# Ledger of designs, part 62: VHH binders against o26223

Target 1, 191 residues: o26223
Amino acid sequence: MKLLWTSQHIKVTVHIDGKVSKMDVLEAIKTRRSIRKYQDREVPEELIDKILDAAMCGPSAVDERPWHFIVVRNREMLEKIPEVHPYGAMVKDAPVAIIVCCDSSLEKIPGFWVQDCSIASQNILLAAHSLGLGAVWTGVYPLEDRVEGIRRLFSIPEHVIPFSVIPLGYPAENPGTRDLFDPDRIHLEKW
Short names: E, the ipSAE of ESMFold2; O, the ipSAE of OpenDDE; V2, 0.75 times the mean of E and O plus 0.25 times the DockQ between their complexes.

## First folded at step 3 (VHH)

Design n36 (framework vhh_gefurulimab)
Fold by ESMFold2-Fast, scan of step 3:
Structure n36 (fold): chain B 191 residues (1-191), chain A 124 residues (1-124)
Amino acid sequence: as target 1 above (191 residues)
Amino acid sequence: EVQLVESGGGLVKPGGSLRLSCAASGFTFSTYAAAWFRQAPGKEREFVSAIYSGGSTTYADSVKGRFTISRDNAKNSLYLQMNSLRAEDTAVYYCAADGSYETWYTDQREYEYWGQGTLVTVSS
């Protein structure tokens, strides 16, 4: 199979100030893949800061921006995540994970925090990919058992809702790219 | 045996055009980033253009808008279309390739494989 490119073989140049990336936005969007295998290599704090800055730049309903983030590097804590999230087994092998949360005290319009936190989560995945890292969105909300498990594990207050757990690191796998364009899902002028 | 072999160099007048080719063999070219560098007499080797396995491209400011880098993975080939050539473009042009997932794309030390070079002379 002739692929345009894969995450493992993508070369991305990022200056320490975060100005330059040779992956354009459309390429980044089209080639981002879920990465579940990571190198035994630390992710610098400066890259995490850039990713979180990108996460907070998403549009938000009535500009409520209810996002809070927990950065988890502690190995013992990462190893406990699979106990409360069955499909989060890869998190224990990641050097770091970001937990995307909604602070309900910041919510201005009921229910739109889900879209807000989804946008933040996608921005984390895209930013990580653009910086040469791999990541995967593991779902927490709306599964109440996972929500309460993550809340208890990380001492998250009752007014804060954990939305997603995103492990990230330097990729140790190459899943290839996908061609997902389906013109049958596009309707002109009316349904 | 890994090889990158450049061709297409020659003498051309200012304002003219030239197309360089680089033939890759002995490795899976389609998964590698590839680049063109050049070295003028008495100067250090400098970055010209790069193309990633996914097709994203970047150019040195001195060639942007005049040169176009492209690849054909089915033919294991890299190309550089050079238009509006200037005397300052006179150099030996080198093809380079690298398979790592991190890069400082303008840093020649980043590239694992190198060709022998092809001479481009722009003169009246």
Scores: ipSAE 0.000, ipTM 0.093, lowest interface PAE 20.0, mean pLDDT 82

Design n37 (framework vhh_vobarilizumab_d1)
Fold by ESMFold2-Fast, scan of step 3:
Structure n37 (fold): chain B 191 residues (1-191), chain A 124 residues (1-124)
Amino acid sequence: as target 1 above (191 residues)
Amino acid sequence: EVQLVESGGGLVQPGGSLRLSCAASGFTFSSYAMAWYRQAPGKGRELVAGISSGGSTSYADSVKGRFTISRDNAKNTLYLQMNSLRPEDTAVYYCARESEYDSWYGSDTPFDYWGQGTLVTVSS
């Protein structure tokens, strides 16, 4: 992974030889891209552990921290995900995927588990990027067919809600440059 | 470089059929949602049909039951089968690829790469 400035305000992360460059927080946020193509290369368990540690460090409503995670490395199981998630075809190419879940028994305030699991999902994406990996968030909740499909596929209990499926691996693509700063969305003092 | 090349447009009588093709290159076709858009004279661009990387399809109400979107990942080709054509289907039809943006959803996501279009004229 090498960092390139494609413009004054945009850095692009290029994975040419699998080499990882150090990244500060703002750089990681600004250069992270959805990665849907992965190298045929194993992701060490130590990196997954670091990613999950980072996932659990997000803010949580009333500190309920309702997230649970399923780590999927089994090739047969990864190949079945596209059967229940219509936009999850890329999971077939990933060496590993993380399923972010909410344990509803841990919920202290109704409805905020969605924000909690969104925060955990984004932290997974940022942590993966900072470690030289690529990942993509594929949405599960609130689409009932996807929720039930993932639940059945991974034997998830009724009180647990699958929220997102995040395949990850060493990147085998270099997405185009994005410049998302839009000053028209910033309002000073009032609308 | 991403390239989308449409073909199959032409003149057809009302009630006739046409099959549009879109040859894709420069990206991993099977990993992206694809769509067909059209633009009729004096109107804005309209999403006609979408297909996810997993094969799920969606259609505009105006074409539902008459048009069928499909893909052949082995050939890197997107298709639109148009049946029971009407004069109001007259438009330039565009092939589009899902944006490389951080969309997690599917065929309703913004489409970034567009083909040059192919003209379909439905008249007697």
Scores: ipSAE 0.040, ipTM 0.358, lowest interface PAE 4.0, mean pLDDT 84

Design n38 (framework vhh_vobarilizumab_d1)
Fold by ESMFold2-Fast, scan of step 3:
Structure n38 (fold): chain B 191 residues (1-191), chain A 123 residues (1-123)
Amino acid sequence: as target 1 above (191 residues)
Amino acid sequence: EVQLVESGGGLVQPGGSLRLSCAASGFTFSSYAMAWYRQAPGKGRELVAGISSGGSTSYADSVKGRFTISRDNAKNTLYLQMNSLRPEDTAVYYCAAEYTESFYSDSPLGDYWGQGTLVTVSS
């Protein structure tokens, strides 16, 4: 569809042209989509740094901030991810992936690291979108085979838990718009 | 043409068992993650169980130990074995297919949904 290419081209132009550079926060949240097709273009290190800065700014249970991040640019390593993660084929085509991890030695309150790492993962997706990139959250935790596969592949120590793998790059698709607002899920004063 | 056709629903007494089936056609079934969702009257649609192409499974806390999701790639069929059924399990059960590496989807869910099968748990 020609409309998909036109919309994608405009999005790329806006994000790389500083004249109209940022979405407001509500627009970013509402228009972010999972992107699984990427242009054959390098993502600058400066953009990855901005994304990871945003990831670390999320709220954290008792301020434990247990997240660690692995940035993967090595093509051979990206190509091995599908072997331990079903349907991770798009990761091999991404210029970079971020693995969100929990360092359990930083955990102050049991179990809340899952929420902390979820917040970090969503912030990565939103920050990437705001910078003109596309990304997708591929689930690792709590799927035991994926957790152990990713741990083994990236030499992650036993006290660290891989939570998500997020490939990202300049988008080569535009999945379009969604209408998800459901007022029946909003209860006033009581259930 | 993508089709998902659920069957096996019905009326059952508390403590009973049912097995749901979902017959899939029109896509490479073995390459998709599959899931069972349910929607009770007056409630939103919730994930019950998921299974990856590789057979990794996940379950909602309310059904762990009682329900088992499985797949038969040779028959392009997804199953949900439901044991120790409770009145709270009463819902329309939906089969879903998702082309995603993640259970976190904002696109394919809804595109490849079945029409649903009703499960009623009542005395």
Scores: ipSAE 0.095, ipTM 0.462, lowest interface PAE 3.4, mean pLDDT 83

Design n39 (framework vhh_vobarilizumab_d1)
Fold by ESMFold2-Fast, scan of step 3:
Formats: C-alpha cells, structure tokens, sequence
Structure n39 (fold): chain B 191 residues (1-191), chain A 124 residues (1-124)
C-alpha cells in the first residue's frame, strides 16, 4: 500500500498492492464458496469500492436500482449483529460487513426490489471472490424480527428495507469444491 | 490467433456413419465450451450439439441418440460421431467456440469464433 499526495488538489491517493484476479467470469461463478472464517486482516477501502461498483452494475426491474449499501467496519457494531440475526454469528469475526438495503421510494414496480437486491448481493459475493476475499450471504428480509433488529442497530429509515448482511474478509478456510449440476432441473421446450 | 479447422465430412449413404473433427489452436481449449452447428442450403445455422469445459453435453432433438459430441483436451480437438445418418442431416457442419456455457438447446450467442465448415452429404 502506498500513500501519495497530489500538488494541485491536495488529496491522499492510495495505491493498493493486492491480488490480481486471473479467473474468468464462469470460473468465478463456479468456484465461489460461502466463507465464514476470516483472517485478522483489514480489507482496503479501495477493494470495498470495487465490490460496491460491481453490485450497482446488476440488472434491475425497469432500471429502478433501489439498492443502498451500509459499510460497517466498527467492531462494536459488528458484534451486535448476531444479537438480532441468529445465523449471523460469523459477522462479529469479520473485518467488514455490507448491509444491502432497498430504498422503497426508488421502487418503480411493486415487489421486484427483492430480485434487484438479490442480484446486488450475488454481485458482491462474486466480486469479493474475484478480488481474493471470502464472503457469505446472510438473509434479513423477509424475516420481520431481523429486518427490525437491523433497522434499529443502524438507524435505517422506515422507507428503507434491510435485505441482507454480507460479512467479508480474507478467507481463513477452504471448504473445497462442489458438483451442483442437476439435469433433472432442466426441461427442454416443455415441463 | 484463434483458429478452428473442421474435417471428416464427405458423401455417405443413408444409415452410414461419419466422425467429424475440429482442431483448435490459439487459445486454452480446455477452458471453453464448444459446439457443433450445421447449415443446410437455404436454411439458417442450427445447433447440433454442445459440450462444456467440464464435459456436460446437450443435443438437438433431431440428433439425440444418433450423434455423440466429445472432446480431447490433450489434443485440443472436438469430435462429433454421427451414426444412422439421414438425408436431412445433409449440411455444412461448423465448429464454434463459446465463451458462455448453456445447458439449454439454444447456444445462440455470442460466439467468439467459427470454423470454415466441413460438408456432409447423405445421399445414394
């Protein structure tokens, strides 16, 4: 990591020395695994920016793009997530988490925000994997207790719905490979 | 430079067999899905058979049970074994490299590269 200053507009420029992804898109999709154990190592802000850029590039119904994201690095806040999310125990051990939210005021077609936020969540998982990070999707919506718990913890407005919590970090586990192809789920020309 | 070169076509009697080959060069063959297409005179190109990088196969209904697609990654070669040939199988057969893998019958795009084709004529 290198810090540089620019002379005309005084800004801190950060150069990241990181893993250059060699995997193509299909490889990334097929090798991504849920990662629940993380190294005690910070994730650079620039990698989070790349992941969020990828999240926003997903398709959305009628191009409504209702997603908003909360980036959580505060250890105290990460430690409180398992109290309102029973399957989010690993979040307290992650260096960072992204909360994917829907701003219902941006919704143009009722109900499609769920698909939009699912697409954004998957792009976060794939982008993290491509950058050498591990992540896991943990569900919030449609479980009302989790939705309200996360809303309270992060001061989320009434018109915004928390959809998922995605902890991420450098992986400290390798769960191995899976063969998920099931030809019985493929129907040609008719059911 | 990516190249796909088909061979093995020819004249065959109805009920006969042919084996088509496609020699690939200029890319990592084992990393790509591959397909065979055909085009009869006056008709559009249609998918005959596809094979994934992992070896999963798909076939057009008209050729299921008669044709077998296979690959030899060590030789960078794609094959199509054609048995029980019918006059309606008469066409130019094309090898294609696909960046996108599909388990559905429509492999319609986009394709990176097509070969020049090899003619198969089924006639007495």
Amino acid sequence: as target 1 above (191 residues)
Amino acid sequence: EVQLVESGGGLVQPGGSLRLSCAASGFTFSSYAMAWYRQAPGKGRELVAGISSGGSTSYADSVKGRFTISRDNAKNTLYLQMNSLRPEDTAVYYCARHDYESYLTDWSGPFDYWGQGTLVTVSS
Scores: ipSAE 0.000, ipTM 0.096, lowest interface PAE 18.6, mean pLDDT 82

Design n4 (framework vhh_7nfr_2)
Fold by ESMFold2-Fast, scan of step 3:
Structure n4 (fold): chain B 191 residues (1-191), chain A 125 residues (1-125)
Amino acid sequence: as target 1 above (191 residues)
Amino acid sequence: QVQLQESGGGLVQPGGSLRLSCAASGFTFDDYAMSWVRQAPGEGREWVSSISWNSGSIYYADSVKGRFTIARDNVKNTLYLLMDSLKSDDTAVYYCAKDSGYESFLSDTSGMDVWGQGTQVTVSS
């Protein structure tokens, strides 16, 4: 069954197999690029909610789901991020950023929170791309100066670890896609 | 307006040492991460090392790790690269670069927005 949906911004056609008419999962994965230039245009809250829903759907070790998210829209706060994150200069120009955090009190198995938060971060990037937005992952953990800088800036408790800062917005650049398939990295049956 | 001036290159024997300097002007030096990038004749640009504004985050390419040391002096607005145990493969023009802040690890040059004129390092007997 073909179903036709329109939001104010997105037109979606869903077939009986669940396939979206424009961008399927494989296309989203292969065409996602880091976007560091954004239009001076607000990102609707409902799109942020969809992105965060997708972030929380990732697999998590022992289902611990240790992630918490800070959504930053305040321009003065966005402008302060580059002061504590030297590779986050683009954040000051973004309409919004998401800080992915680990609440260590939710950790059930030591060390796997890094993988959990990495999965959540990648889901944010893919979901943003699928919704017509651009985003980039800027690393915080395991760099102690950035962890403490972001913690201080956003009043993050000591038991919570900031993992990544992801600015996002409507893209103002369009980098070409990459062909990264390397068959020499695939080993059949054994090394 | 932003200027980066490299110095300290030259001809050196294999196993020798050199100290490169990059004098920065026209911007608030201690607000930016800085990088060294090199380009050998007929080859593409290769990222060498990066240092955050406060020296708290330092990264090296695998090819130079353990042999090169990046440092900065925020009072003098100067970036340094101390090169020990130089090899013929280190022969290149070395560029000082101001990081635009695009990537936390600079495995390529896409995050660098201002480049100096370069200084030639030749390792030969």
Scores: ipSAE 0.000, ipTM 0.201, lowest interface PAE 13.1, mean pLDDT 83

Design n40 (framework vhh_vobarilizumab_d1; at its last look DockQ between E and O 0.22; V2 from the best seeds 0.00; counts 0 for: pae O 7.2 > 2, placed apart)
Fold by OpenDDE, look of step 4:
Structure n40 (fold): chain B 191 residues (1-191), chain A 123 residues (1-123)
Amino acid sequence: as target 1 above (191 residues)
Amino acid sequence: EVQLVESGGGLVQPGGSLRLSCAASGFTFSSYAMAWYRQAPGKGRELVAGISSGGSTSYADSVKGRFTISRDNAKNTLYLQMNSLRPEDTAVYYCATDSSESWYTGEPLFDYWGQGTLVTVSS
């Protein structure tokens, strides 16, 4: 069930307390948007568990599954993330963030971990959206300053690479949907 | 073709007010986030205010409490009400639309721009 929420003269449709509206996979993909404003409302642990489950269901190179996840709810830590991530301002306003990391010791084929963690990150976004939450992918890797900033902040070992920071919350904005289809990017049989 | 045409710029004294307009065409205006940017002489272009398709707004700290971004979807028009203008607000103001999502930076990516309108705040 969807409820209309009023925030600063804007009505946003959000899912009611813990109840998940089902949407098909194509709907989730097509209607997902980056959400950077959140309600002053906690995200239930059950939803985070579902999101993390989805994050681990994606394929990886030779099934290496190199990903780790840091779930951050501590207010002080959330407020510090923007200090090391210049485009992570919205993180301080989120009730929770997931940091996707790669354990390089789990990598079987060099270089594919970026794809693996990307898939995991995208699944987080899609799962969040399907559960009535808003999220945004803030890139960490491959920018060295961001990688090292997040590493220091969360005491991440050297063999583990922070990849993305994904704040989540109940959405306090409705950015609308976009059609990103471009037929000029489709080539038949050959370039 | 996407077109954005700004208007309403001019010369104003400190403490004065201006209202900028942006006429949009060539896309479904109501489906896209819009923004105002400005570029002062010798400075880079900076975000002033943004508004989602649903009407959610955001502002640069330097203009909070003084500027108001709004939209009329029926008229395909974006507005910027500027009150309590300061000399440091002097710039070319640009209307922009967000047709792309910037996951990498975590910020909106506005890829279409108008030609801009000049706002000069001077005594």
Scores: ipSAE 0.015, ipTM 0.295, lowest interface PAE 7.2, mean pLDDT 87
Fold by ESMFold2-Fast, scan of step 3:
Structure n40 (fold): chain B 191 residues (1-191), chain A 123 residues (1-123)
Amino acid sequence: as target 1 above (191 residues)
Amino acid sequence: EVQLVESGGGLVQPGGSLRLSCAASGFTFSSYAMAWYRQAPGKGRELVAGISSGGSTSYADSVKGRFTISRDNAKNTLYLQMNSLRPEDTAVYYCATDSSESWYTGEPLFDYWGQGTLVTVSS
């Protein structure tokens, strides 16, 4: 089926542009790509709320759920992120970014907050994709200069660790999908 | 282990043509974007051409219309067809895989480099 959508044709019946996606979980996982070019369109607050709800639904070591999130929409602040993140140039062009943080006072088991915040970051990427948005994970932890730069820029307390910066918006690029299945990485019954 | 082996370089006269090849192993070649970079004497490496896993291509302005990047997924091989060669194309040419999904960086980097193949365009 070919649908005309704002003079654009799509091959499948999918609601995009922040609307309900009919994409199943496997399709979302397999078709998600890092998106670094964004349309000049604001992302509705309701979509950010849905994304953050999904971020908090991940499994967490001993259910410590140490994640906190900073939502950045202020253009002046977005424009300053590349000054403290050397590979975050695209953030200045995004309508919004989410900073995933760990509140170390919530940590119950040492070191597992990294996995917790990784799970939250990936859920943000998948939820954004499922809602017709594009996003990219830009790494902060464990790079000391990036951690301290982001902390200073957003007045983050010393007991809170910035983990990732995830700009997102309506995609202005389509890199296509990857096919990464490698059976040589699967071992039956033992190594 | 990702391995990339470039070949096809050599000495050519201005206006000549060469086809470079990059034999890839150790990864699912068809799933990755690939690129050609070059490094002229005394300069850093610069992107020449890129090709996505889906076959879409991009070129540096200096080579657009003269060079063609292509891939053969059945042979795990990347190609660069170079036509109308100029003395300024003299460089070591490198094959690279795509790190566009790297969360370490915000920007796509091409992290896996071959040994290179020398192209000399006689002045």
Scores: ipSAE 0.239, ipTM 0.664, lowest interface PAE 2.5, mean pLDDT 84
Fold by ESMFold2, look of step 4:
Structure n40 (fold): chain B 191 residues (1-191), chain A 123 residues (1-123)
Amino acid sequence: as target 1 above (191 residues)
Amino acid sequence: EVQLVESGGGLVQPGGSLRLSCAASGFTFSSYAMAWYRQAPGKGRELVAGISSGGSTSYADSVKGRFTISRDNAKNTLYLQMNSLRPEDTAVYYCATDSSESWYTGEPLFDYWGQGTLVTVSS
């Protein structure tokens, strides 16, 4: 990676690794922000495929991989999500949303599916960011009214648990980078 | 019920300093992450600096080394010390609660914004 600077205090980044622009994983983790405003621009199916591939790369309890994904592009359905998800107002403005679900019949060790689906959800956020998209995780589980509302809206069966709704699109905002490292949260050898 | 009131803005020459204050009331101030945003004419709001409830700070690259965010939880007050001001810092500055990375609500908890204080950096 090479960094080039100009006299106008503009940071010009030229990545020569493989001669294509790719985002380093630590950069992706540090610069990813929750994005709630999106351009009126279609997200290609190819990018959604890459994001879901990344989602499924996460570890899971005993490799149970309990996750399922619902890809929602239909405007009428996206507009209905806020009616059952009180803090999902931005979902109606997104070109696409991904609903992360647990199929409880795939659990091999009970009670760890929340960690599993959290890993998949975070991977979706990071992959979207690395592809030039913005996304936000909106919580569904464990809030029973949200779980039931989403299950009803998308005809999700009783043994499948909607976990999160993740709207995404090309960002129309830039919240900026934050430095949140807090050494008081680090404990050596003991509390 | 919730109020955030900014003060300390004004006209200042390049290279000068200002200290902004944000008086908070109507909520448990010490429990909230706080931030300063700014909005230049015709532009969107931009995050300037943030401070966690525990005092950890962060800054936009454009202000690092020049601005310092701080809080006094006993006085329910958020501060922004602005040094080495440039014309590019001209904006209305807003204090806000900073919960934009919350997944519990999909909406940012920026429902509580101040009315803003104008900073003009001009020779």
Scores: ipSAE 0.160, ipTM 0.600, lowest interface PAE 3.3, mean pLDDT 85
ESMFold2 (binder alone), look of step 4: mean pLDDT 79; pTM 0.801

Design n41 (framework vhh_vobarilizumab_d1; at its last look DockQ between E and O 0.01; V2 from the best seeds 0.00; counts 0 for: pae O 9.8 > 2, unsure alone 64.4 < 65, placed apart)
Fold by ESMFold2, look of step 4:
Structure n41 (fold): chain B 191 residues (1-191), chain A 123 residues (1-123)
Amino acid sequence: as target 1 above (191 residues)
Amino acid sequence: EVQLVESGGGLVQPGGSLRLSCAASGSIFSINAMAWYRQAPGKGRELVAGITSGGSTSYADSVKGRFTISRDNAKNTLYLQMNSLRPEDTAVYYCAADTGYESWLTDSRGDYWGQGTLVTVSS
């Protein structure tokens, strides 16, 4: 019996660590996959700095830039995240995770912080990929149990909203590339 | 959880046509590719045709030019148009769906299979 992903396999371009050539932005967007298995290998602080720099480059509502980031490397803390985040099991196996948060005191227009933090979260995924790392966005907001659990675990104040938890590391899996273009989703001039 | 329901199988004469359908329901956001497999009596299950949500297709050599796979992405329904049917096409046909891997809410992994629909091409 053959697995579906083997019949869908196409030539895979794998970019590992910081020795690869510059990745074209369209290539990065099209080849980035959610990675949930990581090598037992430390991620240098330098790469985390580059990823967070990229996270902050996104546009935001009226340039409010409401995002804050918690970098988690402590093993005990990483192992506790699945206790409050039932689909974040892979976080305990990651060498590092980034928690994307909104500081609501920085909002200039209420309610757009979700878009702002979504942009930062996606930039983290793309930057990690371009640096030879794998990452996955695990959802926290708007699930209140997850929001409250993460807030308690990391002592996040009431006016700060944890949005996503993004574990990352050198990948130990290669799920392959998908073709997701769907012309039926495109509407010219009107619905 | 994803459910796959096949329909359209039956008895047909050589040279005839059938159209198979496979409707996907449940957690449909986890489905990014679908395929048809078949299993003839006494043989292993083989890939017949596959399609991605973007329309990229692949076919087994034995069915190229006679079978057409298509997908209605809005309905997450997979079709197999089977023309110029031959006795060697007799098999149970299975719909299969590939896991997405790209869910921020849940980690849905694995292959999903329908129960199969019998296609018989009488000599």
Scores: ipSAE 0.014, ipTM 0.398, lowest interface PAE 7.4, mean pLDDT 83
Fold by ESMFold2-Fast, scan of step 3:
Structure n41 (fold): chain B 191 residues (1-191), chain A 123 residues (1-123)
Amino acid sequence: as target 1 above (191 residues)
Amino acid sequence: EVQLVESGGGLVQPGGSLRLSCAASGSIFSINAMAWYRQAPGKGRELVAGITSGGSTSYADSVKGRFTISRDNAKNTLYLQMNSLRPEDTAVYYCAADTGYESWLTDSRGDYWGQGTLVTVSS
């Protein structure tokens, strides 16, 4: 994959697997799928930087923005994640993973960091998809054993809470399209 | 248009062994993650073991070291080798294929489920 510069009003266009991709927001939301199979290809650092920039742009309760991120590229560390995460088997096959964390010292309002870190996690998934990558959110919080396992593995201090582990890479699968619209879940004027 | 059929369940004594098989028909097996789930009477269905199309495995803490999941892509068959069985392993065991599930909490929950096979561990 290559990043291409376009015009003087700089726009980065992703060239993936011989095809230039462009995706609007609605398309990205509707076509994003959890990807658990990855090509044996390194993800450029510039793409990780773009994904993390997008992660930090989400709305946050009283703008507390409590998220911190650990970028894991070390294969031996990636191979240890399934030992502490029962549904993280695919992480050892990924070229990189992002661990989304809450730094509780940054909290301005108690309890809303969960929504903040959920927003950051979803932005990572959407940004990855828009850049031609695949990713999956593997949940950590609020499962105590997973939280403590990830904390121990990555030397995370007590005031920081690991929230999610998101492996990502160039996709080696295509699950296809979903049709999830359910009008019975929409209520007009009242429940 | 995928059918999963479990077999190999039965009655075994504590400490015994049992091998479950799941035969998959249709074009799904070689490209999808596969899993074994179980459901004890009056309880919800829980993940036991998962295996990716590439062979990477994962296990619930309660079965780790005792159970082994494997697949034979040429035969479109998933296996669960169960050793050192305990009374708490008594459940209906289900085969599942993950064809489109969007869960951030669990993995290997299938769009496709088998009918289940009963495993009873009792003296």
Scores: ipSAE 0.344, ipTM 0.727, lowest interface PAE 1.6, mean pLDDT 84
Fold by OpenDDE, look of step 4:
Structure n41 (fold): chain B 191 residues (1-191), chain A 123 residues (1-123)
Amino acid sequence: as target 1 above (191 residues)
Amino acid sequence: EVQLVESGGGLVQPGGSLRLSCAASGSIFSINAMAWYRQAPGKGRELVAGITSGGSTSYADSVKGRFTISRDNAKNTLYLQMNSLRPEDTAVYYCAADTGYESWLTDSRGDYWGQGTLVTVSS
């Protein structure tokens, strides 16, 4: 039985009327891929606003909400990011990037900010995908050279920690879907 | 739906200059590429210049070095600066918008078109 992998071309039909086709949450999670190639196409501000709204909807430790976001559209700045982030080469090709940061002065419990910013970052990825955009999470924290590089480049205060750089754009690649379910990673009642 | 309205056409002497404008309205966020086309009397419609939302430009060989296409996204307006105009540039100029990424570079298919503006170059 040849499993005809029907390459369901997820035609993200960006409807001309700005109405993004509704993608349910499970579909968004299961079909999301890291996208590292982008069209020479600008991302509307409205979509960025929706993405940032989603980024701020995640839970945080004791509701501390320590996150800040730098939205970068300046081409010169985008092109400089790879200089301090060796695995951020694709950022120079993106029309926009979001830098997720933690303001340590907002922390109520030390250390949970990593989880908080991770949730925000993942929400950015899922929201972007649901809106027909491609994105990739490029890690900054906890690598000191990347943290300091991004800090200097964007004049980020010492009490603010850059966490991730997420380039976004309309996808110029389709890596396909993958099944990542692994029952061996599920333990019942005990390890 | 996207509406396109051209302006700036008129009569000009050879060697003169004109600036065309195209005002876009409606679902403008769906627009990726925009372009100027022209149709001379008795001839087919031809691509003059194209621009992506990212700012990449393309020109027909006949207008290269004389015409400049530009886009102001804040104003939702496309421009065509035409310098050193020639009688052979006489045509109705059309603004076009494309929601596709690659199609406007290879064919004359636009998703949306303006009504056109007449440019006449004559002594």
Scores: ipSAE 0.007, ipTM 0.306, lowest interface PAE 9.8, mean pLDDT 87
ESMFold2 (binder alone), look of step 4: mean pLDDT 79; pTM 0.800

